VHH binders against Hydroxyproline O-galactosyltransferase GALT6 (GALT6). Designs and how they scored, part 1

No score or structure here was measured in a lab: all are predicted.

Target 1, 215 residues: Hydroxyproline O-galactosyltransferase GALT6 (GALT6), of Arabidopsis thaliana (Mouse-ear cress) (q9lv16r187to401)
Amino acid sequence: NIMELPCGLTLGSHITVVGKPRAAHSEKDPKISMLKEGDEAVKVSQFKLELQGLKAVEGEEPPRILHLNPRLKGDWSGKPVIEQNTCYRMQWGSAQRCEGWRSRDDEETVDGQVKCEKWARDDSITSKEEESSKAASWWLSRLIGRSKKVTVEWPFPFTVDKLFVLTLSAGLEGYHVSVDGKHVTSFPYRTGFTLEDATGLTINGDIDVHSVFAG
Unless a header shows other numbers, all headers, positions and changes below count from the first letter of the chain; antibody chains aren't numbered by Kabat.
ipSAE, averaged over its two directions, is called F for ESMFold2-Fast, E for ESMFold2 and O for OpenDDE. V2 adds 0.75 times the mean of E and O to 0.25 times the DockQ between the complexes of E and O.
[cut] marks letters that were taken out.
Atom coordinates printed by the task and the answers are left out, and those that the model quotes come from them; centres of patches stay.

## First folded at step 1 (VHH)

Design e01 (framework vhh_7pa5_2)
Fold by ESMFold2-Fast, scan of step 1:
Structure e01 (fold): chain B 215 residues (1-215), chain A 123 residues (1-123)
Amino acid sequence: as target 1 above (215 residues)
Amino acid sequence: QVQLVESGGGMVQPGGSLRLSCAASGFTFSDYAMSWVRRAPGKGPEWVSTISGSGGSTSYADSVKGRFTISRDNAKNTLYLQMNSLKPEDTALYYCAKETYEYTWDTYEFDYWGQGTQVTVSS
């Protein structure tokens, strides 16, 4: 069903969804572009969580201020993906994708890279004492300083038949999505859609929703 | 890069017929599902029909089932909509729309639209 947000969202608002993804089904809808000769079904497991705005014209679908679409199976890339976008009057904006990898159980060297990366400053080297015989190196380090960036890797957070807790929060510069207490992805606010515009929430797809609450 | 050009619209009396065409270029036509979407004066867009890339599967809005037929010619990169038993409420701009598999699977939202062709049903 739809959850109403009559006053929209405010900075610091959060929505929590408790649910369980369903196993892949055979999808034979003509809207699926990967259907080939004979239109054999494609195995798909996906769900979507959408923040909706108010309709401007009768008969149109509500604006999708945030379209959050985890794809456990069936993405054209063959990988598990979380895709985010906006949709206004049936026209999609620029998609933002967080692509994940699932390591095989039999793989000795696990490559569980998530392409949705965060960068953080590792160490900041400020002007400090240099007790070394390499004078040229110390004065450069003293004047310039240094920093390193650290890549944060996260596995794809959803698993078929495993209960999850997803929190969508409204931050200073965008929406933040956490699953089971870990940050997964962010979606920057887009021109034309403010927090106050988000007056509805819908959840659809291959998911059993156990509870939804706002705070 | 992607181009969609609709044609075949016009004025017709209630009960009449029209055949719309859409010439597509800039992508591998047979790899994508294609749709027709319409917009009546003062109203939002309404999905009309979709056809799979191979042409083997079709779907229609309840308001047009039994009256409209979607088809495609992949050799000519052309999409068609045969409209029979037209009603005044079918009056709208009709758009050819390319489906997307990059963004969502379960959707009537599209990544490219044509310029539209006007269909007016009146006596």
Scores: ipSAE 0.103, ipTM 0.488, lowest interface PAE 5.6, mean pLDDT 75

Design e02 (framework vhh_6fv0_2)
Fold by ESMFold2-Fast, scan of step 1:
Structure e02 (fold): chain B 215 residues (1-215), chain A 123 residues (1-123)
Amino acid sequence: as target 1 above (215 residues)
Amino acid sequence: QVQLQESGGGLVQPGGSLRLSCAASGFTFSSYEMYWVRQAPEKGLEWVSTISSGGDSTYYKDSVKGRFTVSRDNAKNTLYLQMNSLKPEDAAQYYCATETYVYEDSTYTIDYRGQGTQVTVSS
């Protein structure tokens, strides 16, 4: 699955992907055996959505302006993860990770680096008619540092054999990813990976792609 | 340019202890999972330990559990491996490694840098 974006993306552009993750398959690649001791197969379910730029030199791999990689199963942490990164000439940048929350215990044991967003979100303030002093008070407590630093956390949005609608949008400071109408993660623009240079989109992996729209 | 520099190896008697260090540069250390791997003479690379980027999750080869402890200091870009109750079978060249993305059938691999540090266990 390849889609061309001949003039690149502009501020406010969005891409919508409708798809369904596939069940995990057995993977015996020795490179991922560090997830387990021994020579047994690892069960893997993952897919990637990548924005590509133009090659600087003929024969090179195209730069990956955004690499978005949901891992439903097979990550070294044993938990579902979404990774985001950039790649130029097979040089990967600093990975950003977001881990799904499955239980109260998972919330307390999750590694700090697997969280992609740093801001708490109260969804009720955007969907209800009350202009709540409670919401204003919450915001004020965040500013004065009385509440714990939190990340924006959503339940891991992908499930095997469940249809999803993913929207990738180009905002002022970065890409925003929503799944089934809920914000999941954001990825700040990086130097050398310009929005205007994003001329292609590819989708690969353990996924049945139903449709892709650009707008 | 990714660079990893291991140190702290040496010769110890069985039951002894060593603390290995890995100084990292050229990448955002705090964003990467780190690994300790080792290679004994005439053997392939063996995974020893993994630590998450924030240090909250650690994993160990069964034969070193309870004897080895991996840790990291993200402010200093340094990875550590505390090795206690060393056994002759622990003798090997030890390398620190970081996760590298190699999209061969959508998989990933580790990449190790530097010369490693040698651990010898003998009388």
Scores: ipSAE 0.005, ipTM 0.298, lowest interface PAE 10.1, mean pLDDT 71

Design g01 (framework vhh_7pa5_2)
Fold by ESMFold2-Fast, scan of step 1:
Structure g01 (fold): chain B 215 residues (1-215), chain A 121 residues (1-121)
Amino acid sequence: as target 1 above (215 residues)
Amino acid sequence: QVQLVESGGGMVQPGGSLRLSCAASGFTFSSYAMSWVRRAPGKGPEWVSTISGSGGSTSYADSVKGRFTISRDNAKNTLYLQMNSLKPEDTALYYCAKDLYDFWSGPLDYWGQGTQVTVSS
């Protein structure tokens, strides 16, 4: 894999990734073309950083302690998104999505985690019946790429062909992600894994990785 | 080019079982997450289950947990859905769908034509 972390992570540890996102590639699928106006190709640009643990059973994928997935193009919402999640015991957890735009008034807010939690909660459903309705709406939105009207501005930190410096740090209550010295998002620690369990880091997708180092 | 062909649907009594299959061609099957999605008569689509490209990770809708099992055979380019303890509420047209990525947070980019499952006495 890209980087091994033999002793795992400790409180205060950080990982720095220097890279450049790649331009979107075209997906020319006949079914997608039939569902979109005209013969539009779906253009996709995304990458993922994953902290992984050791797999316990042969035939299983390693657990994903943190799945960090910036999507520059191709998200079902039509907006740039950073999606965060875990995959524990071969099951994906509840996705935390950071999307939209930071409004001028929101410049008073000091932590991106609060915004991400609010966006995730505002998009959450509370009952089993509401879960079914949301799942149906989510699936349809993924298929057609529909996005909701937004009035809040949040500066998405990644740009095609622009070099970035991303720092992932282990704080008291979660992971913190900064890009070019600015806090972007946080992800609370979840049940099932400790920092010491994070024995590997993989980076995949539409990205040119220049360097990765830990400290 | 890309094709997904579902089979295995039919009529079954409540409490019965069915196994659905989806034969995939025209793409590198093991590189993409695959999903089952269903649509009941007069209702919107409902996501049922997803499996990662390697088969190591699975996820299920709460309505089917403990009753349905998704699996894949990458050597045969085939996706499966084992459905046990079927209920009248499981009556629907079942679609096989391909994800854009090797994980299930991506958009669905290709669908089969569906296979009908009817649960009635």
Scores: ipSAE 0.000, ipTM 0.170, lowest interface PAE 15.1, mean pLDDT 72

Design g02 (framework vhh_7pa5_2)
Fold by ESMFold2-Fast, scan of step 1:
Structure g02 (fold): chain B 215 residues (1-215), chain A 122 residues (1-122)
Amino acid sequence: as target 1 above (215 residues)
Amino acid sequence: QVQLVESGGGMVQPGGSLRLSCAASGFTFSDYYMSWVRRAPGKGPEWVSTISSSGSTISYADSVKGRFTISRDNAKNTLYLQMNSLKPEDTALYYCARDEYWGSYHEAFDIWGQGTQVTVSS
């Protein structure tokens, strides 16, 4: 699955992906799971969505301006996770990792939505001065009834065999990902890549892609 | 915490041999595919070889096939590259790299060593 974006992306551009995650496949080409149970490796359902730039040299791999990788069981942590990163000439940048658990519908609070951005920001607060300016993050942690030292519940939007609608949009400060109309995560723009550089989109992994369109 | 330390580089004559080693620490070495990547003067990085976590699956770049042998010792947390019939074109800084299979598909590496220099000259 590849979609060409001949002129790249512009501020406010969006891409919509309609798909359904599959159970982990067992292909003959080796892919290994990070997760082990006893002596047995456990395969994890996962897929990747990547914005690609133009390769500078023939035979070079194209840069990955955004690598978005949902892992439905997770990895060594056992929690569902979305990892985001860049890759240039076979070298990964610093990974942004969104970890969480699925919320049960019967236990949801109307005032307690925790997103990857807020969860990461809350976890990174260390100074008292910084904390006072970010009082909202403290209130969210308080409302959930959990400390920053224990598991903070972040709603993971994907389930095996459940259809989803994912929208990737280009905002002022970064890419924004929404699933079923709800914001899930964001990825800040990184030095060396502009929106106009994003000339392709690829989707691979444990996913049935039903449709992809740009607007 | 996670570290890869290469060694074994040096200067050799064309047709010579070298054995590179990479000592891994700070992660479960036996869980990862490992690779060798090189960078020649004035050129971009070139993938050389990859070995699976168990050692059962191995692949090589066409430029080194038949001359280089990748291997690993999971008990010692060490990756090796045996380089035979070296050519001037093999002159490069050689990096040990961990394949990021936390969603990686053997196309990019999350951890790199500092590299070890191999120079093939008369």
Scores: ipSAE 0.012, ipTM 0.394, lowest interface PAE 8.2, mean pLDDT 73

Design g03 (framework vhh_7pa5_2)
Fold by ESMFold2-Fast, scan of step 1:
Structure g03 (fold): chain B 215 residues (1-215), chain A 122 residues (1-122)
Amino acid sequence: as target 1 above (215 residues)
Amino acid sequence: QVQLVESGGGMVQPGGSLRLSCAASGFTFDDYAMSWVRRAPGKGPEWVSTISWDSGSISYADSVKGRFTISRDNAKNTLYLQMNSLKPEDTALYYCAKEGYDYVWGTPFDYWGQGTQVTVSS
């Protein structure tokens, strides 16, 4: 599905997608199926929702101002993941990953506080900040992790054959994604990818799209 | 602009060990997942292992679990693969790969290095 946004998006814009994820299929593309074991094809269930800009030249792929990619099955990590990024001329930016677990029906009504916030990443122990020339306060900060933003683990918001309502909104500092009224993830605005440049929306993949509307 | 340079390959007897290194430049190394992929003579590429940007998530192919260890040093922009209990079937050209982001939808990896040859023979 393609939806045009002739004037782009503005602060406070909302896009609502009503859909249902499809069951996993056997992926036959050799480039994707590199993750397969033995002779078995990898099973994949994923879809993508993309805000697109205008092409610089005809025959080129349009820039992806926001690439939102829920992976219910088939991610290299083996976990259900929502991955977010930007792409210009086949050059991808730094991916933001929200990793989780599948929700059970009885737990979905209780869960409302656990969510993924990815605006600032947690510092890795393999980080360049390991230099021992730093003061003792650096070592203490690394041990407790309190000086860094952390990602709280959350239940994955999509389930095969379950209808969902996804709202993508343009906030002050970035995009916000809610599913069934619960905030799921955010993606900060990036240099070179402005709201006014988002002139199209596409939805593709292992999904049955029921409706799409903007407000 | 983006460069990946593998090293550490060589010839080793079955049961031996090797440590591969990949020096990365031209991109923010600690923002991307990194992988090792190998290509045996006459066969297509086989994924070996992937490590997330923060080393918080690591995955291995079943054929190497328990024998290989992937790691990274973000301060040195370097990816490693420690290979223990090497078998003749591990003989391959080993490539360092940067996550291509949409690997499940398209090309799995961007910016393959030149590779480093590992030969396991008696």
Scores: ipSAE 0.040, ipTM 0.472, lowest interface PAE 6.2, mean pLDDT 74

Design g04 (framework vhh_7pa5_2)
Fold by ESMFold2-Fast, scan of step 1:
Structure g04 (fold): chain B 215 residues (1-215), chain A 122 residues (1-122)
Amino acid sequence: as target 1 above (215 residues)
Amino acid sequence: QVQLVESGGGMVQPGGSLRLSCAASGFTFSSYDMSWVRRAPGKGPEWVSTISYSGGSTSYADSVKGRFTISRDNAKNTLYLQMNSLKPEDTALYYCARGPDYDILTGYDDYWGQGTQVTVSS
């Protein structure tokens, strides 16, 4: 799926994508299948959302001003990840990699938002061993004014066969991606890639796209 | 013009150690994930390990996990594989490879070096 942006993007522009990731398929490309020892095929579920620029010459691939690539299954690390990058003339830049917990890239911010948000819940309240006598002691603690700690939830934002609402916004210092109203990733603007150069949006891969809106 | 040159292989007894190196040229080394792949005589290629462009993430085949360590020096355009507790089953020609390709939908660039032989025998 392609959406044309004839004047490019401007500061504050928003693109909303409503979609649903597909179940993993058997990837039989030998270049990818070698990622998994002992398997004749690897199971892959991934899609890409790309902001494209104009081609310099006929027959050339358009530049990818932003390549946003959620990998639900099939990444070489064995984990769900989101990679972000740029590509010009088939030359990839330095990838930004988000792996659920705070990554090394999480130490930096874009417009005050962390580059990779913490996705997984670490809930100290959840305990299989405390449903009986320990629950009774909790009531006593509550009576004397004590309370339990709670960790805020942000799991890896995509799930097979679950509808999502993704918003891509153009901020002052970079792109911001939210899923279902929660910040997920931020990608700083790179030299040579400006908002006005982003004349197209493409979405490809293991995804059913329901709607795309620009505003 | 992409060139990968492996070195550091040799003959070692079971339980021994070797350190492999791969010198890269003809591309921006610091922008690519890098891998080690091995090929035993008469068998197809087996993925051993991958390291991200920054060195922040690593992954290993189950057969080598806990024994091998992949690392890189982006200033020197060099990839390393530290191999400990070597087993006869680790006997293979070891290749340095660029990738997996960043666009996982397209797979690997198929840029592999000449290889360096590792033989583990008593």
Scores: ipSAE 0.014, ipTM 0.444, lowest interface PAE 6.6, mean pLDDT 77

Design g05 (framework vhh_7pa5_2)
Fold by ESMFold2-Fast, scan of step 1:
Parts: sequence; C-alpha cells; structure tokens
Structure g05 (fold): chain B 215 residues (1-215), chain A 120 residues (1-120)
Amino acid sequence: as target 1 above (215 residues)
Amino acid sequence: QVQLVESGGGMVQPGGSLRLSCAASGFTFSNYWMSWVRRAPGKGPEWVSTINSGGDSTSYADSVKGRFTISRDNAKNTLYLQMNSLKPEDTALYYCAREWDYGDLYFDYWGQGTQVTVSS
C-alpha cells in the first residue's frame, strides 16, 4: 500500500491505519531470525510502515525517515517486538526495540539497541492554586522538550486476525504511535531525517490493510 | 468517533478582530488539553496557543501574546480563540487540535481548519 504526502508531514500531522495482521508464513531467508543447523525456513509474521523521503538521484533507494516494524513472530529474540529505525543509502541507524511485557528495570540493554520509551506528563492532583502553578511548570517543560521519559512494560498490541487501529502522530520531539487508543511507542527525530521530508508512506508485509488516511 | 469542527474564520482588515470556535464531539472534552495551530501559505505549521483541561492555565506563542486569548466552555464542548489587533502575518488556516495525554504538543486529532485572511 502507498500513500503520497506531497508537502511532507508537519507538527501534529497524524496518519491512521486500520488493518489486520496475517498468520505466520514459512520463509527461507527471514533476515530477522537466527537459523539453526539444518533449518532452511522459519515461521515469520511481520509488517512495516515506512515514511519515505525523496531520492537524491534516480535509481537510488529512497531514504526511510521512519521504519516502524512490528514483529509478531520470527524475531531473533523469540519475543514479539516493535523495531524502529532510520535508513539512508542502505545504511541503517541504531535500532530501537520495544518488547512487550518488559520494563527497563527488569532487562539489560542489548548492545546497539534501545528499549521502548514512553513519554509521561506530570499531572498529579493537588490544590487549585498548586495545580495552576504545577500546570505552568509542566507546560514550560513541554515547550522546551523536557517531557518526562520512562520505559514501561506493555502487552504487545497486535494479534493475528484481530483488527486494529494504529495512529502515527508527529509531535514536537518525535513520532508517537498508539494502537486502539493506547500509546505504544515513541521515536525521537533524528538528524538528517526531518518530518517535512517525509513525502510518502508505504505499508507492506503480513498485513491486510483495510484503510489508511491522513489528518 | 472524535470530531473537531472549526468556524468563525473570514476576511478582516488589519487591526480588526475575529473569534474562532471549535465544536468537539465523540470524547470527554473536559479531560483534554486543547491547542490552536495555524499554517500560512508556503510555510510550515506554527503552534499558536494551548489551554489545559480546566481552562485555568494558558500558553501563547510570542508572535500572538497580548493579542490572542484562548478559552473553553466545557459545558458546551467548545474551544475558542479571540483574535485582536490582527496583522497580515496572521493570515493562515487555523486548526483546532486535541493534545495527547502524554504531552509534547503531540496531537492525535485535528479539525479541518478555518481560513483567516487579514488584508486591506
């Protein structure tokens, strides 16, 4: 599936994808799995949502401003994972890996990989005057990009043959992904991969796409 | 289904005033922070103003401070932007936006926008 974004994305742009993940299939060269001795195929179920930029020269692969890759089955870790990354001229950046049912406190960070990140606001309930003062401080933190970031465990949001609604939104400091109304992942903007350069969206893999729309 | 519908835009001369409205439906309006964001021809989006869920805390872009006032009526599920001392530079399509609960000027729903043109 392909959607054109002729003027790129802007602050607060959102893209909604309604789809259903497909059951795992057998793959001889999965790229995301470690094959054992004698294993020529593994079962995989994954799909990709990619924001793409313009090519600098004809015949070049388009840059991937954001590579969002849910892996329901077949990841080398054996766990359901959402992997996020960037790619320019076939050079992948450092992968951000979000694993269901895991927290930062419980697991060691693997070399070259960053675990899931959620962004939280400070909105504790206090007296009316204290609430106003706290809200002003919280707003200042947000305007300067100091939203509190936490690593939080969550259930993997996708299930084979279950319809989902995914929203990808462009925030001040990064992309935010929600599934069925729940925040799942965030991906900070990277140098050289601006959201205004995101002129296309592609969706492919083990997924039945029902609808895609931008707002 | 979440819906945000802006109205109140139009053409006005420099120094004039306009009041924008945004009618919200499909969610509990009083639980969300709301913002106004504008986009001028040939430019990227510019954040204009934000108001908290209770309506007692507001923030403004430097370009509109002292001229614009954001407000809300939670009983009517409506967001407002009072625009005074309008300048040609204020010419833009104005969007009502619902802010994500975790912050970051991260907006999960937008209206269709209402056009404001300041010209003699």
Scores: ipSAE 0.007, ipTM 0.278, lowest interface PAE 9.4, mean pLDDT 76

Design g06 (framework vhh_7pa5_2)
Fold by ESMFold2-Fast, scan of step 1:
Structure g06 (fold): chain B 215 residues (1-215), chain A 123 residues (1-123)
Amino acid sequence: as target 1 above (215 residues)
Amino acid sequence: QVQLVESGGGMVQPGGSLRLSCAASGFTFSDYAMSWVRRAPGKGPEWVSTISGSGDYTSYADSVKGRFTISRDNAKNTLYLQMNSLKPEDTALYYCAKSPEYFDWLSEGFDSWGQGTQVTVSS
């Protein structure tokens, strides 16, 4: 599950992945599950999609310019999550996490959830009308004297054994990820990487890959 | 914030021994696999050894197997690397590194690194 991008990516480039997440399996690897030998396995379903660059030094691992990691089951939080990050010379950067529904007030907001939701909304014109409708509903409930906590809504876009179409596009300020025609998340470009550096794409994990197209 | 502070490096003669320590704070130490990674002058980072959160599983690079021993004290939030039979080729800056949560491979990289401690094997 590898695709070469000999000239890297260009502004407006798109990569489309058609695939299907696999059902959870029993994972006994201590690295992943942190379990002792012979213990009951944990149920895991996750896959990763990575943009890779060329390695600069002999013997080093290639840079992972974008690591996109949907976790349908098995995340330590117990929730479905998309985690995004960059890895250069075996050093991971700051992880950005997109989690499903959660209650929040201003002081309890998780950075990853808020950032992913904000970026998804900022990149979609159709979501502006949805935001208006939701805002009105939430203000009405608050005026009635209900809970001051606000539910942060971010729908997890993948389902076990359901075909999806994922599009990764190169925008002005970052990568944008859409699933089934709907914007899901964005990943701002990080220092030290240009679009031309993205010379490979790899897809691994609990996924059946049907097609991969670059355009 | 995650903090990793290495110590115990120094200059030693070939065949000698050193014990490195890494004091960890800012996270639940026993929940994460921990690793030692080194970087020799003019080279990229090289993974040396990893230990599981429980301490029950260890893994070593072929270049150090049989000479180095990784261990941890979860009560003290401290990671150790006992280095025996040191060779000039072991000269490097040694980093303590925290594994990310739920990744497929040991070699995928680490989400937090310390400042490093210098080990020089000469003469």
Scores: ipSAE 0.136, ipTM 0.566, lowest interface PAE 4.6, mean pLDDT 76

Design g07 (framework vhh_7pa5_2)
Fold by ESMFold2-Fast, scan of step 1:
Structure g07 (fold): chain B 215 residues (1-215), chain A 123 residues (1-123)
Amino acid sequence: as target 1 above (215 residues)
Amino acid sequence: QVQLVESGGGMVQPGGSLRLSCAASGFTFSSYEMSWVRRAPGKGPEWVSTISTSGSYTSYADSVKGRFTISRDNAKNTLYLQMNSLKPEDTALYYCATDFGEWYEDTGAMDVWGQGTQVTVSS
């Protein structure tokens, strides 16, 4: 599950991954224990896509220039998330977590694109559905002629057993990830690594990889 | 190896206070946001609080706002949760967690949630 990038990446380069997420396998041997209560464990369908750099020392694990980790059922929240991070000499950096509509990073940009796109937004049940307590508010809303406009954002871009096309692009200020033609996340370049340092790509986890193209 | 060890739980009467601690090792503690999560008997996990890497920004669940205070000591690699005005509904096993992910090759399939520390609020 490795692809070599002998000369690294250049500005404007992109990598396209065609794949299909798999359900977390093995009932008796869960892949991960996110939150334990005695012997209870939570199983999550997840995969990771990593850009690797050159080893500083022979026999060392290669640095992870970008660690991209979609989790289809999430973690403590049970909601889908995408985590992004770096790792150098067994030391993980500060994680960036995209939790869809709950993300605070939607105001920060990389090359003019938001760091985390919103992918699921449910209107409050009290706001969406008509309730007895809303009768007065309904009449008031009618009087002023204003209605709530629902902004529908696409759902979390990965679904078990659904084929996807992911594009990882090298921009001026960072990496950009699109799925099925829609922007999903952006990750700013971190100190110590340049685009030319990204010499390998690995994909692992609950995923069937169909194709990988560099361009 | 990443390790989180919670302590400071116990039994206390309603209105009482407890201070939880989480000792972290195996990673650069000061580079990670830290959280407290709890699980009450027979219920799913509930997020309690999160603190930024520097400690300058904190966030709390509505159920604990004004009663709990999260803090950290980066020099000691330790996370704290000061719990005041405890209620019976705060009875739970409390865990600390990192935000660096659930499946890293360098940490293995390691459980980033510690064993937890039990808090029981009863008269």
Scores: ipSAE 0.006, ipTM 0.221, lowest interface PAE 10.7, mean pLDDT 73

Design g08 (framework vhh_7pa5_2)
Fold by ESMFold2-Fast, scan of step 1:
Structure g08 (fold): chain B 215 residues (1-215), chain A 121 residues (1-121)
Amino acid sequence: as target 1 above (215 residues)
Amino acid sequence: QVQLVESGGGMVQPGGSLRLSCAASGFTFEDYGMSWVRRAPGKGPEWVSTISWSGDITSYADSVKGRFTISRDNAKNTLYLQMNSLKPEDTALYYCAKADWETYGLHYDYWGQGTQVTVSS
């Protein structure tokens, strides 16, 4: 199902999704099954929230301005994961992941904590790059989008059969995702995927959606 | 264009060691999980090991656990598999594989040409 955003998104826009993740199902993907000796089912539970733009031509898939994909079960890492990305004309960008964190030993489980990569700007007065704002490279820094990535640890916010409230907000430098009032992750805006181009929201996968509203 | 090029295979006696390398190009290597998958003569592909984008999370097939170590160097866009205590049963063509973003990351969208590992006396 699609929720229309007729005027697109603007700075400060918020989208709220109330839902409940479903239990894992048996997935029989022929490509995945080729990785195992027998025809073995893989258990998966995941859902997708996607902001989409308008198709340029009738035969194209709409651009995915933001692809937000919580994976409760079935990720190759064996851990709960949230991935974020963009997609234009079947070309995926660089994925941003929140995943279980552990030492570099061969451990199979993580104790409820995950690490998320956050986009953050460091405006400290002690910034050693203050003088570079007057250098020839300041324009390259602006074009590339200088930002500081910060990792934080938190418990994975989704649980099978537990109601959640997810808020997606449009900030100055990117999207911010909160679950049950707690900040989970951020995704910086990417060239070619602007807020005003976000004309639709789709939610698919192992989820019972109770309500969706924009503000 | 995405390219994965494996190297480091060869012939070794039982109990020996080999280190496989996979040179990746055409995508942002540090953003993707990577796997090693092998195909023994007359058999289908068997998953061997997976490593997360950061290198912090690794997983192994029961048949190789304790003997093989997967690692990566994101500065060099290179994936490694250190294989110790090799057995004749480890004889296979070894592929590195890039995780498919679309399918829970359990499917692989790009594979290398493979490097042959033969364990015999």
Scores: ipSAE 0.000, ipTM 0.200, lowest interface PAE 15.4, mean pLDDT 72

